# Designs tried in a protein design chat: VHH binders against Programmed cell death protein 10 homolog (ccm-3). Part 2

Target 1, 215 residues: Programmed cell death protein 10 homolog (ccm-3), of Caenorhabditis elegans (q17958)
Amino acid sequence: MNEEGGYLGAMTYQCLYSPVMEKIKQQHRDDPRASLALNKLHTALTTCEQASPSFLYDFTKVLLDDSELSVNLQESYLRMHDTSPTNDLIVSGYEQNADYKELTKRAIELRRVLSRVPEEMSDRHAFLETIKLIASSIKKLLEAINAVYRIVPLTAQPAVEKRKREFVHYSKRFSNTLKTYFKDQNANQVSVSANQLVFQTTMIVRTINEKLRRG

## First folded at step 7 (VHH; from d3 with S107E G111S)

Design e4
Fold by OpenDDE, look of step 10:
Structure e4 (fold): chain B 215 residues (1-215), chain A 125 residues (1-125)
Amino acid sequence: as target 1 above (215 residues)
Amino acid sequence: EVQLVESGGGLVQPGGSLRLSCAASGFTFDSYAMAWYRQAPGKGRELVAGISSGGDTSYADSVKGRFTISRDNAKNTLYLQMNSLRPEDTAVYYCAAYGSEIDLYFEYMESPDYWGQGTLVTVSS
């Protein structure tokens, strides 16, 4: 899934819609009817997305087109990752396990630090510092993945390994994109690569969740 | 021909100091990020310290506060000042060169462009 509709589409609910829903939820925390309505909306949106991959992404694009707003989606998604809910990065049923907690922590950390890319890339020095943090965060996440790998059921290990390989692949791509950026100053490619990496981060946790539930 | 030649290794007592040097030739030294690695007997090679082309430094936790990496671009030389040496610091120390500091930051998934042959440091009473 290297196309924009793929990785951005997969992140659209969590990145763009979930924050708004959480905000509304907080505003109406004392209204049971509101909670029920939000749950129904969540179900409807997720059902649509399941039935038609990238539905929400496409829908969002239509709205943006209608609004005549000029929005850089790649950068916008990255920035939104800073404040988006992180419930999608929690391994369900294993919240108290140290290794899975670490996985969640490192996944969140990476997503948050990557969200800094659009703001920092215009300042070489600041961007290099951010890159160092990203590199460190990736390393720590890999370590967390490896730790989880050792404790997940054997039947889940191949799937986790596959996601790990993909994560490493896109991490390398990201690093290469950074090297290229300092030569050609193509900010868009950095954002693309960063978002892809965010997506891979989510995919790791998602895969683990799925395998643990099925196992 | 690219060459990285380490020197300065030897036998030292615990608490002692050594200064390693890495003489570089055959490439544009000042544009490369440099690093020191070490490999202890029976262990894998590990990053000890790194320095960007701009002079930004990084260290492994095990050597922070004790080791200092530096470079002299005019002499095409990389240095590692090792103070308060411990027996666990015993290893062959290698200098490495990265064409990009980004690769140094991602050293755990990237390989250096060039390696030295290494110099042995033995810390023993």
Scores: ipSAE 0.796, ipTM 0.892, lowest interface PAE 0.5, mean pLDDT 94
Fold by ESMFold2, look of step 10:
Structure e4 (fold): chain B 215 residues (1-215), chain A 125 residues (1-125)
Amino acid sequence: as target 1 above (215 residues)
Amino acid sequence: EVQLVESGGGLVQPGGSLRLSCAASGFTFDSYAMAWYRQAPGKGRELVAGISSGGDTSYADSVKGRFTISRDNAKNTLYLQMNSLRPEDTAVYYCAAYGSEIDLYFEYMESPDYWGQGTLVTVSS
């Protein structure tokens, strides 16, 4: 799906490639020749992602499609957010500002609770409890976005408002998908809408960082 | 026709108690999630308490420990026991019904399927 390549593509380097590269580099930290080669590979992957943001997603998909291993990409990406780095949710240069710090905290919390969805969908009681936590987390993130809206430069406010509207739209889609899931048991659509919410959460913080850098 | 009819409001002294009732008809009461909202003069409606079809309850922070939501499925009636009332509890209280508890969990961006007409609670010295 062309929309899938957009939101999953945007998270592929962060969720899959960067952590794997760091793990492999740590495993070889005592071998200078291996370390040098791995640093070159890391640089090449980063350059490739910058030049073509969906390339690593496409590469991964082709690799899996050509393998004998069946992987549910939507669930896998969602699970990865449980332990993935959260540096993308920090407002750089404002880490000690109370409002931006709260935004980061609530964005991380939402990402983490959404990552639990694949493990809990088959247990109705656990899933309903997690849905309640997701709804609470979305509410708290919206409150944090509103607080940040009041303190960003006036030139940034339209962009933040637009991101808030998109986040609300996808939150409503997620809620509707949950109601449909309890009727048709289509687990994949729940994971799709959850990943789209993770993407929208990331876009809010990215947009704020871009506007605060002044270009 | 769906009906939600609140009763039990009135004037009460600070520290007093009231019990609100909401009589429901025209839908399958025990399948719905139910909620109490309130609206103070000049303010928007706010969720006070909710109860799922399975009996799980939730409360606004401002009323925890003082208010108790309950339901009687045999009588199709929702209740709100309000203890230790304060002047800031003065409001019109509304009964609300949700066809899905998921919509109740997302109440800040979803609307109830049905509203009652409200009952006034006044807390003053």
Scores: ipSAE 0.696, ipTM 0.841, lowest interface PAE 0.7, mean pLDDT 89
Fold by ESMFold2, look of step 9:
Structure e4 (fold): chain B 215 residues (1-215), chain A 125 residues (1-125)
Amino acid sequence: as target 1 above (215 residues)
Amino acid sequence: EVQLVESGGGLVQPGGSLRLSCAASGFTFDSYAMAWYRQAPGKGRELVAGISSGGDTSYADSVKGRFTISRDNAKNTLYLQMNSLRPEDTAVYYCAAYGSEIDLYFEYMESPDYWGQGTLVTVSS
């Protein structure tokens, strides 16, 4: 869960378990016994997530370590962000508001373009084009955050500003890891910083949701 | 010592043209991404055009189709051809250098490694 580890613990349910549960649910949609069992499993998993955000990550890591599989978790999580549910990026109750809708759109776009990083890092020309898209997406998200800042309740503004500062901080860390990557090809640090940026994007929307519900 | 020295500014009537030059020294020009910025009175500096080390160009919407950025790596010189000038183009124009085109892509939150001292362009009747 630490900053150097890409916040994988905090993202494990939404990134890994939720999509798998939806796949299995669809595969067994005509089986009432499976549907009941899947509902029970869903409840157990969400209970684990609520009680300990790192539990599902630790569980997964133990399984992989014991299986003798050498899985690059940073790259795997990053790829999975492309297909994971995006409901965590919606400002609940404000889906028709133009500014919140734009925030959601730009957050989804950034997550999608960051998910391309593992597949493109070895192709310098393709990667530079993707980096250009990432930089543009970050700029558009910052603009959307500024627009939302102006319309949230005054009591929420300090929290939104704090999340914007954190997002900028991690955007700069990402930019720096890219420059280092082109010198030493340390692909793991790029994936870590990309996952950190995905997490910070999620935290912007989560914080807004929390502040709007408390008001 | 690193230097970026702009030239070619001056007074021109609306609809006219100017060509700005930026002579670079003290660093490996070929490896840098280069940019032109401008600053109108009372405004912040804004990116006008950028060019990567490999020659890929970009432009602010306000100057697309009128301005052309180019570079001559053999002469360590950056250029800005400004056509169809408008009074709104009046500003001090600055040459800037980025050590990586990644920094140019992230210009809204990165600073250039080097700035020139600027050249004044005035567009007035």
Scores: ipSAE 0.668, ipTM 0.829, lowest interface PAE 0.8, mean pLDDT 89
Fold by OpenDDE, look of step 7:
Structure e4 (fold): chain B 215 residues (1-215), chain A 125 residues (1-125)
Amino acid sequence: as target 1 above (215 residues)
Amino acid sequence: EVQLVESGGGLVQPGGSLRLSCAASGFTFDSYAMAWYRQAPGKGRELVAGISSGGDTSYADSVKGRFTISRDNAKNTLYLQMNSLRPEDTAVYYCAAYGSEIDLYFEYMESPDYWGQGTLVTVSS
């Protein structure tokens, strides 16, 4: 598995397959057999990913290759983040807590605004406006993380702090990539950095859920 | 040599107005994003207002509607018009310059390229 398979692989189900599952669910809403089949498929896919990390990512790549479709995965993932389900950004069992709600809200907002990058980056003015929104969104998410840090169990604080540091690291990387983009116009690196930031956002919530479940 | 020199600070009564200036030299002023920061006694330095090289402005919530940041590229000068001043506005105000407007947008994670020495603003009855 390559580096791309790491962070994109981790987001593949949520970004690519989850929306498809939802669409099929809606198309077959009057068929109980379809509902059962979808549950089985979900279980199978999850089991496969647990057995082999980034399985769905690799599976997808093979499908694309065999179909002779040339797809920019980085750009595609970014675009799909706009409409992907957000259940993975919810702190389970704490949906009514103000701080955890805020975390979810800000995480969703950041993922959504980052999804605008492919569409806006060809227009300098539009892209700068989007960057301002991204910067603001990152700041707000950091504030939300800090608030959650203060209320999570003490045993969870080190893990939250670690995720925060990583998020900050990739945020800085993203900002630097943007500065470079305006010089070298390397759109691919912007997409990579953006997707990595989306991944870090997801990891924050995932880590919190994991710690709260074990606590 | 790069210099940012603030001026216009002083003592003013609550509800009063003050206009700060920052004279820039030693770099291409019109290519830089600029900002005003302030630091109150016992508190950390905070962004008050920012202005891109293109003239786009941003403000802290605490000063929106009261403060106006502007720039005169012909004079290499940054301004901060402060109206309806409050005691909580008391602070040393600093001028800052960013070579990239991206850094200004991410100012909470990035440092300015240049700082002024600051000018004291005291709001008191």
Scores: ipSAE 0.791, ipTM 0.894, lowest interface PAE 0.5, mean pLDDT 95
Fold by ESMFold2, look of step 8:
Structure e4 (fold): chain B 215 residues (1-215), chain A 125 residues (1-125)
Amino acid sequence: as target 1 above (215 residues)
Amino acid sequence: EVQLVESGGGLVQPGGSLRLSCAASGFTFDSYAMAWYRQAPGKGRELVAGISSGGDTSYADSVKGRFTISRDNAKNTLYLQMNSLRPEDTAVYYCAAYGSEIDLYFEYMESPDYWGQGTLVTVSS
């Protein structure tokens, strides 16, 4: 998809780099030299991403091309969400507010259930059970978004409503892609729509954080 | 022509029971997911219970443990057994059919392919 670098790019640090770095930190937790090197790498990657929004996505593609690995990027991004950090889904400064806390909880749950899609698509029974969980999770996230809408500043409400509309749009796209999948077995389209839905979920929280900082 | 015809509604005392039936024709009943909806006076239509083509059931929290959805594929009939009825269960109950069980899972944003005309259930003394 020609917009792939946009939605995958926005998730690359959290999806691919942060989980791997945390795993390596844990594996070498007794080595202060390793910890220092990993912190420097984290700073460098974050700085590069701030300077160029798609840098890590482009860098990842260069690495894959150089390695000659045949990697399905869409499935890889989805699978990595199972272990990715969730700090991007927290509404900073409002962690104890019940409505924002519920939004974070439901966003994490949806991202996690969507991460199961690539592994389960080949088993119809397992996949249908996961689809039920995804549908339930989308409903609960919508309820959480509605609750947050009622408590954000009035100046932020239009932005939250816009993000809710986009989330609903991509939820319907995902549902339609699932129906088509059972006809044509196009697994990649399911992964594309799942990643787009994860991106929309992240954008809700990001937008709220931005509006609460500025308002 | 597709038809969904509900029956079994009526007046019942609080704590009583009713069984609703929905006779289906004009489509392959076995392949459809089925649902019961209700609409109370002055309220919107809400999902009460759903059953997949394979028989997996789901229920609204307000009716769990009191209502049982079932289907008889040989008779092309959907059922709703309603026990321990309360005044707040008073509503018109609708039978609905989904050609894809995925649409049933996403019912809050998808529409059924077919609706029945409804049967009135009144829970009052």
Scores: ipSAE 0.696, ipTM 0.843, lowest interface PAE 0.8, mean pLDDT 89

Design e4
Fold by OpenDDE, look of step 8:
Structure e4 (fold): chain B 215 residues (1-215), chain A 125 residues (1-125)
Amino acid sequence: as target 1 above (215 residues)
Amino acid sequence: EVQLVESGGGLVQPGGSLRLSCAASGFTFDSYAMAWYRQAPGKGRELVAGISSGGDTSYADSVKGRFTISRDNAKNTLYLQMNSLRPEDTAVYYCAAYGSEIDLYFEYMESPDYWGQGTLVTVSS
């Protein structure tokens, strides 16, 4: 597994497969057998991913290679974050908690606005506006993370803090990458950094969710 | 030597107006994003307003509609027009410079390249 396989692999099901599953579900909404099949497929895919980290990422790459499709995966993942399901950010039982609602809301918003990066990069003015929104969204998520400590068990707070530090680290990396982009126009590095930030966004919420489930 | 020198501070009554200036020297002013910060007694320093090298402005919610940030590149000067001043606006106001407007957007994680020494604004009856 390469470096790309790490953070992209972790997002592959949610970003690429989950939307397809939802689409098929809608197309076969009148077929009870299809519902059962989709559940089986979901279980199989998630089991494979758990058994072999980044399995679906590797599977996807092989599929693309065999089909002789040249796809920019970094940009594709970013674009798909715009419409990908967000059920991975939600834990049952906390829907009515204001702090938790804010956390999930801000995480979703950050994923969505980061998805605009590939589309906006070619227009300096538009991109700067998007960057402003991203910056604001990151700030708001950080605030939400800080607020959610009120409902996170004390014993779990160190784990959340560690994840928050990583999120901040990749946020800073993203901002630095943007500065460099306006000098060297390396779009790929922006996409990489953006996807890494999306990954960290998901991970911070996931960490909190896991701790809430166990608490 | 880089210098940012604030001026225009003073005592003003509530509802009054002040115009702050920041004279910049020692760097390429027109290529920098600029900002005003303030620090009230017993509080942390906070962003008040920012302006990109291109002239795009941003404001803290607490000052929107009352304060206006502007710049004169020919004079290497940053301004802050403060209207409808309130007692809670009392603070030392600082001029700051960012080599990149990106850093200004991410100001909550980034530090300015340059700071002024500040000018005191007191709003009191």
Scores: ipSAE 0.793, ipTM 0.895, lowest interface PAE 0.5, mean pLDDT 95

## First folded at step 8 (VHH; from e4 with D30S S53E)

Design f1
Fold by ESMFold2, look of step 10:
Structure f1 (fold): chain B 215 residues (1-215), chain A 125 residues (1-125)
Amino acid sequence: as target 1 above (215 residues)
Amino acid sequence: EVQLVESGGGLVQPGGSLRLSCAASGFTFSSYAMAWYRQAPGKGRELVAGISEGGDTSYADSVKGRFTISRDNAKNTLYLQMNSLRPEDTAVYYCAAYGSEIDLYFEYMESPDYWGQGTLVTVSS
């Protein structure tokens, strides 16, 4: 299960803590001492996450487990992507390049359509229509990745190819999980595979940014 | 033994029409999603049209409005009506069967369960 702390952990700050912290800061905008304390809290949380990359996920899960509140984290993370920031999908410094811009567009579109899965699963016809959109979005993202592959520095091409292969692998796992879902109705498995695919999409863009920054 | 047998190919002038058929046997045809693929000389196979178990259809952009996929579950037969044919439609056309409509939606990364042998369509003047 440390795999779950990997992919959900990578999303925990942006999906859960960042929006909550912003709301609290806005609520206390008239109080300089509260603002200072909230900034210290923000720094402490991010410091812990840097020291242990799954810390915020582990902390959240232990808190929920001990609180006896029943929360479906997999579905919650997916739903939150509908309105979460997408700046992590931008190739920094290349925002106006047509191929990198297309990559960002298709990555955002896939994240958005995957975020609808929890609400669509109970209606077979609606879910099948959403699955067609997901499949189309994956295809368009693969095409955008191929176009970017041709323009990245040669030294970056092996890393991009590796990320594409992982993305394809998890896309196939998602497809297989969908087929199984119509048999066993295990909604959590669908949400798990959807979150893994969101993570893989993020890793493609992150890897490109890392390679362009070092090159 | 599963068989998909295409027929109806041939030589046709640009602007002409052809109707392809694919006779299926050895499996429960009505439970399968079906597709037509084509392979032009020197090119890879590409999806032309798909039809789900329930009759939901899809088309490649290059053939939309000109081609019509259909199925007759009573005759275990898949059809492709091809109108307004162009030289770029020249290819071997293949019938394919998917055990799940989900596999058809993900066709670019999934393999069909079964392939036909193909029928040649040549559009030339």
Scores: ipSAE 0.700, ipTM 0.845, lowest interface PAE 0.7, mean pLDDT 90
Fold by OpenDDE, look of step 10:
Structure f1 (fold): chain B 215 residues (1-215), chain A 125 residues (1-125)
Amino acid sequence: as target 1 above (215 residues)
Amino acid sequence: EVQLVESGGGLVQPGGSLRLSCAASGFTFSSYAMAWYRQAPGKGRELVAGISEGGDTSYADSVKGRFTISRDNAKNTLYLQMNSLRPEDTAVYYCAAYGSEIDLYFEYMESPDYWGQGTLVTVSS
């Protein structure tokens, strides 16, 4: 999925809406009515997104158009990945499994380090250091995936392998995009590739989580 | 013709030192990131150290503080200074070249553009 509405759309709730909802939740932590209302809103937004993929993305774009703000969405998404909630990377019930904890940790780490891309791109030296961290983070995530793989039901392993292949594919794409960037200085493509990689990170963890939950 | 020719390997006692060299030819050495790999008997090939075009270095945890990778672009030569050698360092050491330092950083997903034939390092009492 290479279309912006696809990978950005899939991340819109978690990246843009979830942080706000969490903030509101914290502000009203002592109000059970607020909690209930937020849960209803969550359900409504999720339902809309399920019924119409990229609904929230499209809705957000409409709001931005109305505001007449000039926003680089790719960079904005990347930056927001730094502080976005990570509950989408966690499945309750497996916290005691060391390999699963590592998986979650590494996924979060990769998402966070990728969020640094927009800020670091303008400084070659700093960016190279960040790239090293990203590379290391990807490697560690792959290792974590492989470790958790053994606790994934056999019937679910093909699905995990498929997502792993996609993750590797987009990791390679990201590295290639970086090589190109240092030649053509096309920052937008780096942001695109980085967001795609964030998306793939989420997807593989989500897949594993789903399979473990259903297993 | 592209060539990477390793030298400097040999037998050394534990705690000893060796300096490996890799003579490069047939390509623009200064434009490549370089690396040393090693393969012990019965084991897979592993990255030992890397050096970018700009001279940034990286090391496997097992060799940090003991090995030093360096390069002389004027001589088209890569070096690996190995100190405090251990029996577990016994391996064939290979020189490798990457067309981009990015590939070196992502070496676990990428293959070097060029490989040397290797030089044997044996650490034994």
Scores: ipSAE 0.801, ipTM 0.893, lowest interface PAE 0.5, mean pLDDT 94

